Miniprotein binders against ABC transporter G family member 3 (ABCG3). Designs and how they scored, part 4

Target 1, 243 residues: ABC transporter G family member 3 (ABCG3), of Arabidopsis thaliana (Mouse-ear cress) (q9zuu9r114to356)
Amino acid sequence: IAWKDLTVTMKGKRKYSDKVVKSSNGYAFPGTMTVIMGPAKSGKSTLLRALAGRLPPSAKMYGEVFVNGSKSHMPYGSYGFVERETQLIGSLTVREFLYYSALLQLPGFLFQKRSVVEDAIQAMSLSDYANKLIGGHCYMKGLRSGERRRVSIARELVMRPHILFIDEPLYHLDSVSALLMMVTLKKLASMGCTLVFTIYQSSTEVFGLFDRICLLSNGNTLFFGETLACLQHFSNAGFPCPI

## First folded at step 19 (miniprotein)

Design z7 (from t6 with E18K K37E K44E E51K)
Fold by OpenDDE base, look of step 20:
Parts: sequence; structure tokens; C-alpha cells
Structure z7 (fold): chain B 243 residues (1-243), chain A 87 residues (1-87)
Amino acid sequence: as target 1 above (243 residues)
Amino acid sequence: SPEDLQELARKIIRLTRKLFRALLLAKQGDPEEALREIEDLEREIEELEDKIGKYSPLRAKYLREEVEKLREWIEYIRKIIEELLRE
């Protein structure tokens, strides 16, 4: 995937459309992890949605998005998108939820659906949780936040997307769960899935797992490049890495 | 009692599974039987709502939210089954 001069405007309450993303450029190679980093209101989630073709109707996009060298007409099922907040069915087990999600989304034989579900469970390190209720409240004790987030990602993996967009995979995760998430996603990328996701902040250990970084501030791209180049750029500038 | 609320939660779990089994049945080629299962499910949900209604809004808040979500899923799955009946 690549993007050129990508600008996103949103109709705010004010007379003038606010530019939320300003002339962003970047790319993600197949089987790599590209992170869009930045503070709150930096435009990171808007950029992610623009790349995924998931902007709200109130938004306007300018510039170009390319997938495999062609203008982005990503057919349904070729990409996955995981929202920050996902609706899980607490009354189902992880396996049941993924199976019925596959039933709703995938045409074809039931046997094939079972295989893709088990692959998704394994890919997201959910094997020990496959038969547990998802839960979500006091009367239905279930999964922790990190496990729930992995279930949400596994749901999109049932479609076997070539590109997976994730809005804040580390949101409300502790350090251990965050590291496990990133290691899991790195393994997924190594299997050929292109990952593009947003992060507010990362530990140094997590940061080292990214292949490329897009650093946003107030809609502007401060840096785009390889992770090592980013570290060198900020170290040479005498600025603490904004990470 | 807290035990009663837990029983109601177990009923929601059962009903949710019944709903998705109906979807499976429809996708297996029996959408008519699937619709009958949904009608039965709706009756059971009404009975469940009556039981939940006996509790304070605060104490049963979660159960009410889960039942509301279940109703939304029923409407969604019903439409899918109805579309399969037209094919």
C-alpha cells in the first residue's frame, strides 16, 4: 500500500473545514508492520481510516491511495479493519463467536469455515481461550482486555485479509499484554499479512518490532521511514525520541 | 437474589446460542425451520424481559443491555433468513 499527498478534511462545527491530515505520504510493504504514531488529535486514526477507505461521510479525502500499484479499489474481504472499540458477543465462546462471524461473512462450505477459525485462533494466541466465554460484565466473567482485543483481530483474520488495519491495538492494555499483542502481530506479518495500525505511545521493546513509522503531529507528518532511521533522526537532532 | 440474576444470564447465553444455531440451520438449507426457531426464541425473550423487569434498573442494567443486543441480532439474522427464503 502507498499514499501520496493524502489530505483529509472534516466538517466541524466551524464554517471552515478543518484539515485533520495534511499532505501525508507513505507506504507499507507486504508482510511488514507500519505504525502511525502520534498524540491525541494528531490525525492518526483519521489517516488509518483514509487508507482503509473507512472515512465517515462527513470527511473529504484528497490525494491518492495505491494498493499493489493500482488506485485503491480494495474489494470486500481483501482487507480487514479493526476498530478501537469492537462489538463482541459476550454470550458466546471465542470459537463460537469466530465461527458464527465466519458464517455471516464467508460464502462456502462449513468445513472450510472451521479451518479458518482454528487458524485465526492459533494466529492470535487464543488456543487456551477458545472455549471460554467472551463475557464482559459481572454476571458473565470472561476475557481480559488484551484477550478481547485479540479476539477482535481474529474476527478479521477469518477473512484471510492481505492487509489488516488496526485502530489502537494497544488501547487499555498493560505492558505485558501490549508486548504479547505486538509479538503476535509481528508473527502475523511474517506470514505475509501487511499490518498498518495506530499507536499513541509505545515502549522501547514494542518500538523495535515496527518496520516503519509514520509520526503525526497536528495532522502533519514529522517523520516517515524505517524504525532505525527514526531513532537515528531524533538522536542526532538532540530531541528525546517522542516515543 | 444474585443467584436469580445469574440464572437469567445463563438463559441469555442459551438464547444467544439458539439464535446462531437457527442461522446455521438456515445456511444448511432449512430457512423455514430457522424462522420457527426464531419465533420460539422471541417468545422466550419476552418471558425473560418480564423477569428482568422485576429488578431495579441499576441491578439489572447489564442484563437489559444484553437482551437489547440480542434483539438487535435477532432482527439482523431474521433478515438474512428471509433473504435465503427468497432465493
Scores: ipSAE 0.747, ipTM 0.916, lowest interface PAE 0.6, mean pLDDT 89
Fold by ESMFold2, look of step 20:
Structure z7 (fold): chain B 243 residues (1-243), chain A 87 residues (1-87)
Amino acid sequence: as target 1 above (243 residues)
Amino acid sequence: SPEDLQELARKIIRLTRKLFRALLLAKQGDPEEALREIEDLEREIEELEDKIGKYSPLRAKYLREEVEKLREWIEYIRKIIEELLRE
């Protein structure tokens, strides 16, 4: 996926703040992790949604988005999109939730192979939790935030997407859970899934796992390139990378 | 009383599983029977709501929230089953 001169505006804002994303350029290679970094209101989520074709009706997009070199909308079911906060069903086990999610989303699921649920469980390191209630309601113990976040991603994996967009995969995770999430996502990318996701902040350990960085501030792309090039770029300017 | 609230929570879990089993039944080619199961579920959830109503709103807040979520899922699944029946 690549984007060129991508601008997104929002309805009804003052003229100088109408543009949420301002002439952004970038790309994500197959099987890699491309991260969109920036503070709140930097345009991270808007850029992510523009790339996925999921902008709200109040938004307008200008510029071009290319998939495999062509100006095309991604077909339904060829990509996954994981919202920042996803509602799970605490009254189901992990396996049940994924099974019924597949039943709802996959045409002909009952007459096709059913390995997609077990594959998603394995891909997100959920094997030890597969028969546990997701929980967290009505005096029921629930999965911790890290496991719940991985279930949210696994739900999208049952469609076997080529590209997975994730809004803040580290949202509300402690440092250990965040590192496990990134290691898991790196492995997922190495198996052929293209990942594009947003983050607010990164530890030094997590930063080293990214393939490419798109650094946003106030709608502007301050940097786009490989992780090492990001560090060299800012050190050459006489200060450390602002991540 | 914690044991009573826990029993009501277990009923919510059972009804949730029964709902999704009804969805499975409809997808397996029996949407008419699936709708009958939904109607039975709706009656069971009304009984559950009556039992929850015996508690103060503050004490049973989480149970009411979970029942409302379950009702939203019932409405969603019912519409899917009705669409399958009309095919």
Scores: ipSAE 0.493, ipTM 0.824, lowest interface PAE 1.7, mean pLDDT 79

Design z8 (from t6 with K44E E51K)
Fold by OpenDDE base, look of step 20:
Structure z8 (fold): chain B 243 residues (1-243), chain A 87 residues (1-87)
Amino acid sequence: as target 1 above (243 residues)
Amino acid sequence: SPEDLQELARKIIRLTRELFRALLLAKQGDPEEALRKIEDLEREIEELEDKIGKYSPLRAKYLREEVEKLREWIEYIRKIIEELLRE
């Protein structure tokens, strides 16, 4: 995937459309992890949605997005998108939820759907949780936040997307769960899935797992490049890495 | 009692599973029987809502939210089954 001069405007309450993303450029190679980093209101989630073709109707996009060298007409099922907040069915087990999600989304025979479900469970390190209720409230003890987030990602993996967009995979995760998430996603990328996701902040250990970084501030791209180049750029500038 | 609320939660779990089994049945080629099962589930949900309604809004807040979600899923799955009947 690549993007050129990508600008996103949103109709705010004010007379003038606010530019939320300003002339962003970047790319993600197949089987790599590209992170869009930045503070709150930096435009990171808007950029992610623009790349995924998931902008709200109130938004306007300018510039170009390319997938495999062609203008982005990503057919349904070729990409996945995981929202920050996902609706899970607490009354189902992880396996049941993924199976019925596959039933709803995938054409074809039931046997194929079972295989893709088990693959998704394994890919997201959910094997020990496959038969547990998702839960989510006092009367239905269920999964922790990190496990729930992995279930949400596994749901999109049932479609076997070539590109997976994730809005804040580390949101409300502790350090251990965050590291496990990133290791899991790195393994997924190594299997050929292109990952593009947003992060507010990362530990140094997590940061080292990214292949490329897009650093946003107030809609501007401060840096785009390889992770090592980012570290060198900020070290040479005498600025603490804004990470 | 707390025990009664737990029983209601178990009923929601059962009904949810039965709903998705009805969807599976429809996708397997029997959408008519699937619709009959959904109608039965709707009756059971109505009875469940009546039982939940006997509790304070605060105490049964979660159960109410889960039942509301279940109703949304029923309506969604009903539409899918109805579309399969037209094919």
Scores: ipSAE 0.741, ipTM 0.915, lowest interface PAE 0.5, mean pLDDT 88
Fold by ESMFold2, last read:
Structure z8 (fold): chain B 243 residues (1-243), chain A 87 residues (1-87)
Amino acid sequence: as target 1 above (243 residues)
Amino acid sequence: SPEDLQELARKIIRLTRELFRALLLAKQGDPEEALRKIEDLEREIEELEDKIGKYSPLRAKYLREEVEKLREWIEYIRKIIEELLRE
C-alpha cells in the first residue's frame, strides 16, 4: 500500500485547522510492520483511517492511496480494521466469540471448517484462553486487558485479511502485555499479513520490532523510512531521535 | 446478596449462549424453530429484568448493562432470522 500527497480535512465548529493530515507520503511493503507514530492530535488515527478507506462522513480526503501499484477497490475480506476500543461479548468464551463473529460476517462460513477460528486463536497467542469467558466485570471474571486486546485483533483475523490496520494496539496495556502484543504482531507480519498501526510512544525494545516508521506531528510527516534510517536522520540533524 | 447477583450473571451467560445457538440453528436451515427459541428467550429476559430491578442501581449496574446489551443482540439476531424466513 502507498500514499502520495495525502491530505485529510475535517468539518469543524470552533477555531481550529480544517487539515488533520497534511500532504503525507509513505508506503508499507507486504508482510511488514509499518508504524504511524506521534503524540495526541498528530493525525495518526486519521491517516490510518484514510489508508483503510474508513474516514467518517465529516472528513474529505485528497491525494492518492495505491494498493499494489494501482488505485484500488479492496475486495471483501481483503483487509481488516481494529478500532482503538472494540465491542466484546463478555458472556461468551474466546472461541465462541470468534466463532459467532465469523458466522455473522463470513458468507458460507457454516460450510467451512472452523480452522479460521483456530488459526486466529493460535496467531494471537490465545490458545490457553480459548475456552475462558471473556468477562469484564466482577460478576463475569475473564480476560485481562492484553488478552482482550488480542481477542479484538483475532476477531478481524477470522476474515483472513491481507492487510490489517490497527488503531493503538498498545492502548492501556502494561509494559509486559505491550511487549507480548508487539512480538505477536511481528510474527503475524512475518507470516504474510501486512500490518499498519498507530502508537503514541515506544520503548527501545518495542522500537526495534518496527520495519518502517511514519512519524507525525500536527498533521505533518516529520520522517518516513526504516527504523535505522530514523535514528540516523535525527542524529545527522543534531537531535536525538524522539522515538 | 452478591451471591444472588452472581446467579443472575450465570443466567445472563446461559441466555446469551442460547441466543447464539438459535442463530446457528437458523443458519443450519430451521429459522422457524430458531424464532420460537427467540420468543422463549424474550420471556426469560423479562423475568430477569424484573429480578435485577429489585436491586439498587449501583449494585446491579453491571448486570443491567449486560441485559441491555443482550436485548440489543436479540433484536439484531431476530431480524436476521426473520430475513431467513422470507427466503
Scores: ipSAE 0.603, ipTM 0.869, lowest interface PAE 1.2, mean pLDDT 80
Fold by OpenDDE base, fold request of step 21:
Structure z8 (fold): chain B 243 residues (1-243), chain A 87 residues (1-87)
Amino acid sequence: as target 1 above (243 residues)
Amino acid sequence: SPEDLQELARKIIRLTRELFRALLLAKQGDPEEALRKIEDLEREIEELEDKIGKYSPLRAKYLREEVEKLREWIEYIRKIIEELLRE
């Protein structure tokens, strides 16, 4: 995926369209992890949504998004999008939830491939949780935040997307859960899935797993490039890496 | 009793599974029977709500929230099945 001069405007509470993303440029190679990083209101989630074609109707996008060199009309199923907050069904097991999610999302002829559910479970390191109730039971704790988040991602993986967009995969995760998530996603990328996701803040350990970084501030791209180049850029500038 | 609350929770789980089985049935080509099953589920949910209502709001808060979610899913699935009936 690549984007050129990507600008997003949203109608604010005021009659004037505010530029939320300002002429962003970047790219993500297949099978890599590209991170859109920035503080609150940096435009990171808006950029992610723009790339995914998931902007709200109130938003206008300018510029170009390319997928595999072509202007992106990403066909249905070619990409996945994981919201920051996803609704899970607590009364279902992970496997059941993914199964019925596949039923809802896949055409009938593709749904017959039960393997997509098991593949998604495996891809997201959910095998030990496959038969666990998502919400738990009166005396049984449900899934933890990190596990729930992996289930949300697995839900999109049942479609076997080539590109997966994830809004804040680390949101409300502890350091251990965050690392596990990133390792899991890195493995997923290594299997050929292009990952583009947003992060508010990262640990150094997690940061090293990214292939590319798009650093946003107030809709401006402060940096785009390889992770190592980013570290060098900020180190040389005497600024603490905005980790 | 705490046991009664557990039973109610188990019932919610069962009803949820039955709901999605109805969806599966509809997608398999029998949306009419799926709707009948949803109607049966709605009756069972009403009975469940009555049972939950016997508990204090605090004690049954979780169950109430789960039932509410279940109702939301019923409405969502109902719409899907109704769409399948129009095809």
Scores: ipSAE 0.552, ipTM 0.838, lowest interface PAE 0.8, mean pLDDT 87
Fold by OpenDDE base, fold request of step 21:
Structure z8 (fold): chain B 243 residues (1-243), chain A 87 residues (1-87)
Amino acid sequence: as target 1 above (243 residues)
Amino acid sequence: SPEDLQELARKIIRLTRELFRALLLAKQGDPEEALRKIEDLEREIEELEDKIGKYSPLRAKYLREEVEKLREWIEYIRKIIEELLRE
């Protein structure tokens, strides 16, 4: 995926400018992890949505998005999108939830669909949780926040997307759960899935797992490039790495 | 009692599983029987809501939220089954 001069405007959201993203440029190679980093209201989630074709009707997009060298007509199912907050069914097990998600999303229920569920469970490191109730409250004890987030990602993997967009995969995760998430996603990328996701802040350990970084501040791209080049850029400028 | 609320939670889990089994049945080529099963589930949900209604809003908050979500899923699945009947 690549984007050129990508500008997103949304009426009424900002006191001083309707431009939420200002002329962003970047690319993600197949089987790599590209992170869009920035503080709250930096435009990171808006940029992610623009790349995924998931902007709200109130938004206008300018510029170009390319997928595999062609202007982006991403067919349904060719890409996945994981929201920051996802609705899970607490009354189902992880396996049941993924199975019925596959039933709803995939045309025709052929026996071959069982493999996609088990593949998604394995890809997201959910094997030990496959038969556990998802839960959500005191009367339905179930998964922790990190496990729930991995289930939400596994739901999109049932469709076997080539590109997966994830809005804040580390949101409300502790350091251990965050590291496990990033290691899991790095493995997924190594299997050929292109990952593009947003992060507010990263530890140094998690940072080293990214292939490319898009650093946003107030809708401006401060940096785009390889992770190592980002560290060098800020070190040479005498600024603490804003990571 | 807290035990009674836990029993109600187990009933919600059962009904949710039965709902999605009805969806599977419809997708396997028997949407008519699937609709009959949904109607039976709706009656059981009404009885469940009456039982939940005997508790204070605070004590049964989470169970009420789960039942409401279950109703939303019933309506969504019903629509899918009805679409399959028109094909």
Scores: ipSAE 0.776, ipTM 0.928, lowest interface PAE 0.5, mean pLDDT 89
Fold by ESMFold2, fold request of step 21:
Structure z8 (fold): chain B 243 residues (1-243), chain A 87 residues (1-87)
Amino acid sequence: as target 1 above (243 residues)
Amino acid sequence: SPEDLQELARKIIRLTRELFRALLLAKQGDPEEALRKIEDLEREIEELEDKIGKYSPLRAKYLREEVEKLREWIEYIRKIIEELLRE
């Protein structure tokens, strides 16, 4: 996927300073992890949604988005989008939730058996939790936040997407859970899934796992390039925030 | 009292599983029987709501929210089953 001169405004806003995303350029190679990083109100989730074709009606997009060299055309099931906060069904086990999600969304699932569900469980390191209740409150105890986040992603994986967009995969995760998530996502990308996701901030260990970085601030792209090039770009001064 | 709310939570879990089994039954080619199972579930949920209604809103907050979610899922799945019946 690539984007060129991508600008997003709210309808009724005309000034450049009012633009949520301002003339952004970038790309993500197949099977890699590309990260959109920035603080709150930097435009990172808006950029993610623009790339995925999921902007709200209140937003207007200018510029171009290309998928495999063609202007954006995303057939159903070719991409997945994981929201920042995804509602799970606490009354189901992990396997049940993924099974019935596939039943609802994947045509012909019953004739394809259950291999997509087991693949998603394995891909997100959920094997030890597959028969565990998802839960979510004191009367239905279940998964911790890291496992719940991985289930949210696994739900999209049953569709076998080529590109997966994830809004804040590390949201509310402690450092150990965040590292496990990133290692898991790195492995997923290496197996052929193209990942584009947003991050508010990262540790040094997590930062080193990214293939490519798009740094945003106040709608502006401060840097786009490989992780190593990002480190070199900021070697003369401190980063805008710690890594 | 906490043990009684825990038992109601287990019933919500059972009813949720039965709902999705009804969806599976409809997709396997028997949407008429699936719809009958949905009707049975709706009656059981009314009884469950009555039992939860004996508690104050603060004490039963999570269970009330779970039943509201279950009702939304029932309506969603009922529509799917009804579409299958029209085919």
Scores: ipSAE 0.647, ipTM 0.887, lowest interface PAE 1.0, mean pLDDT 81

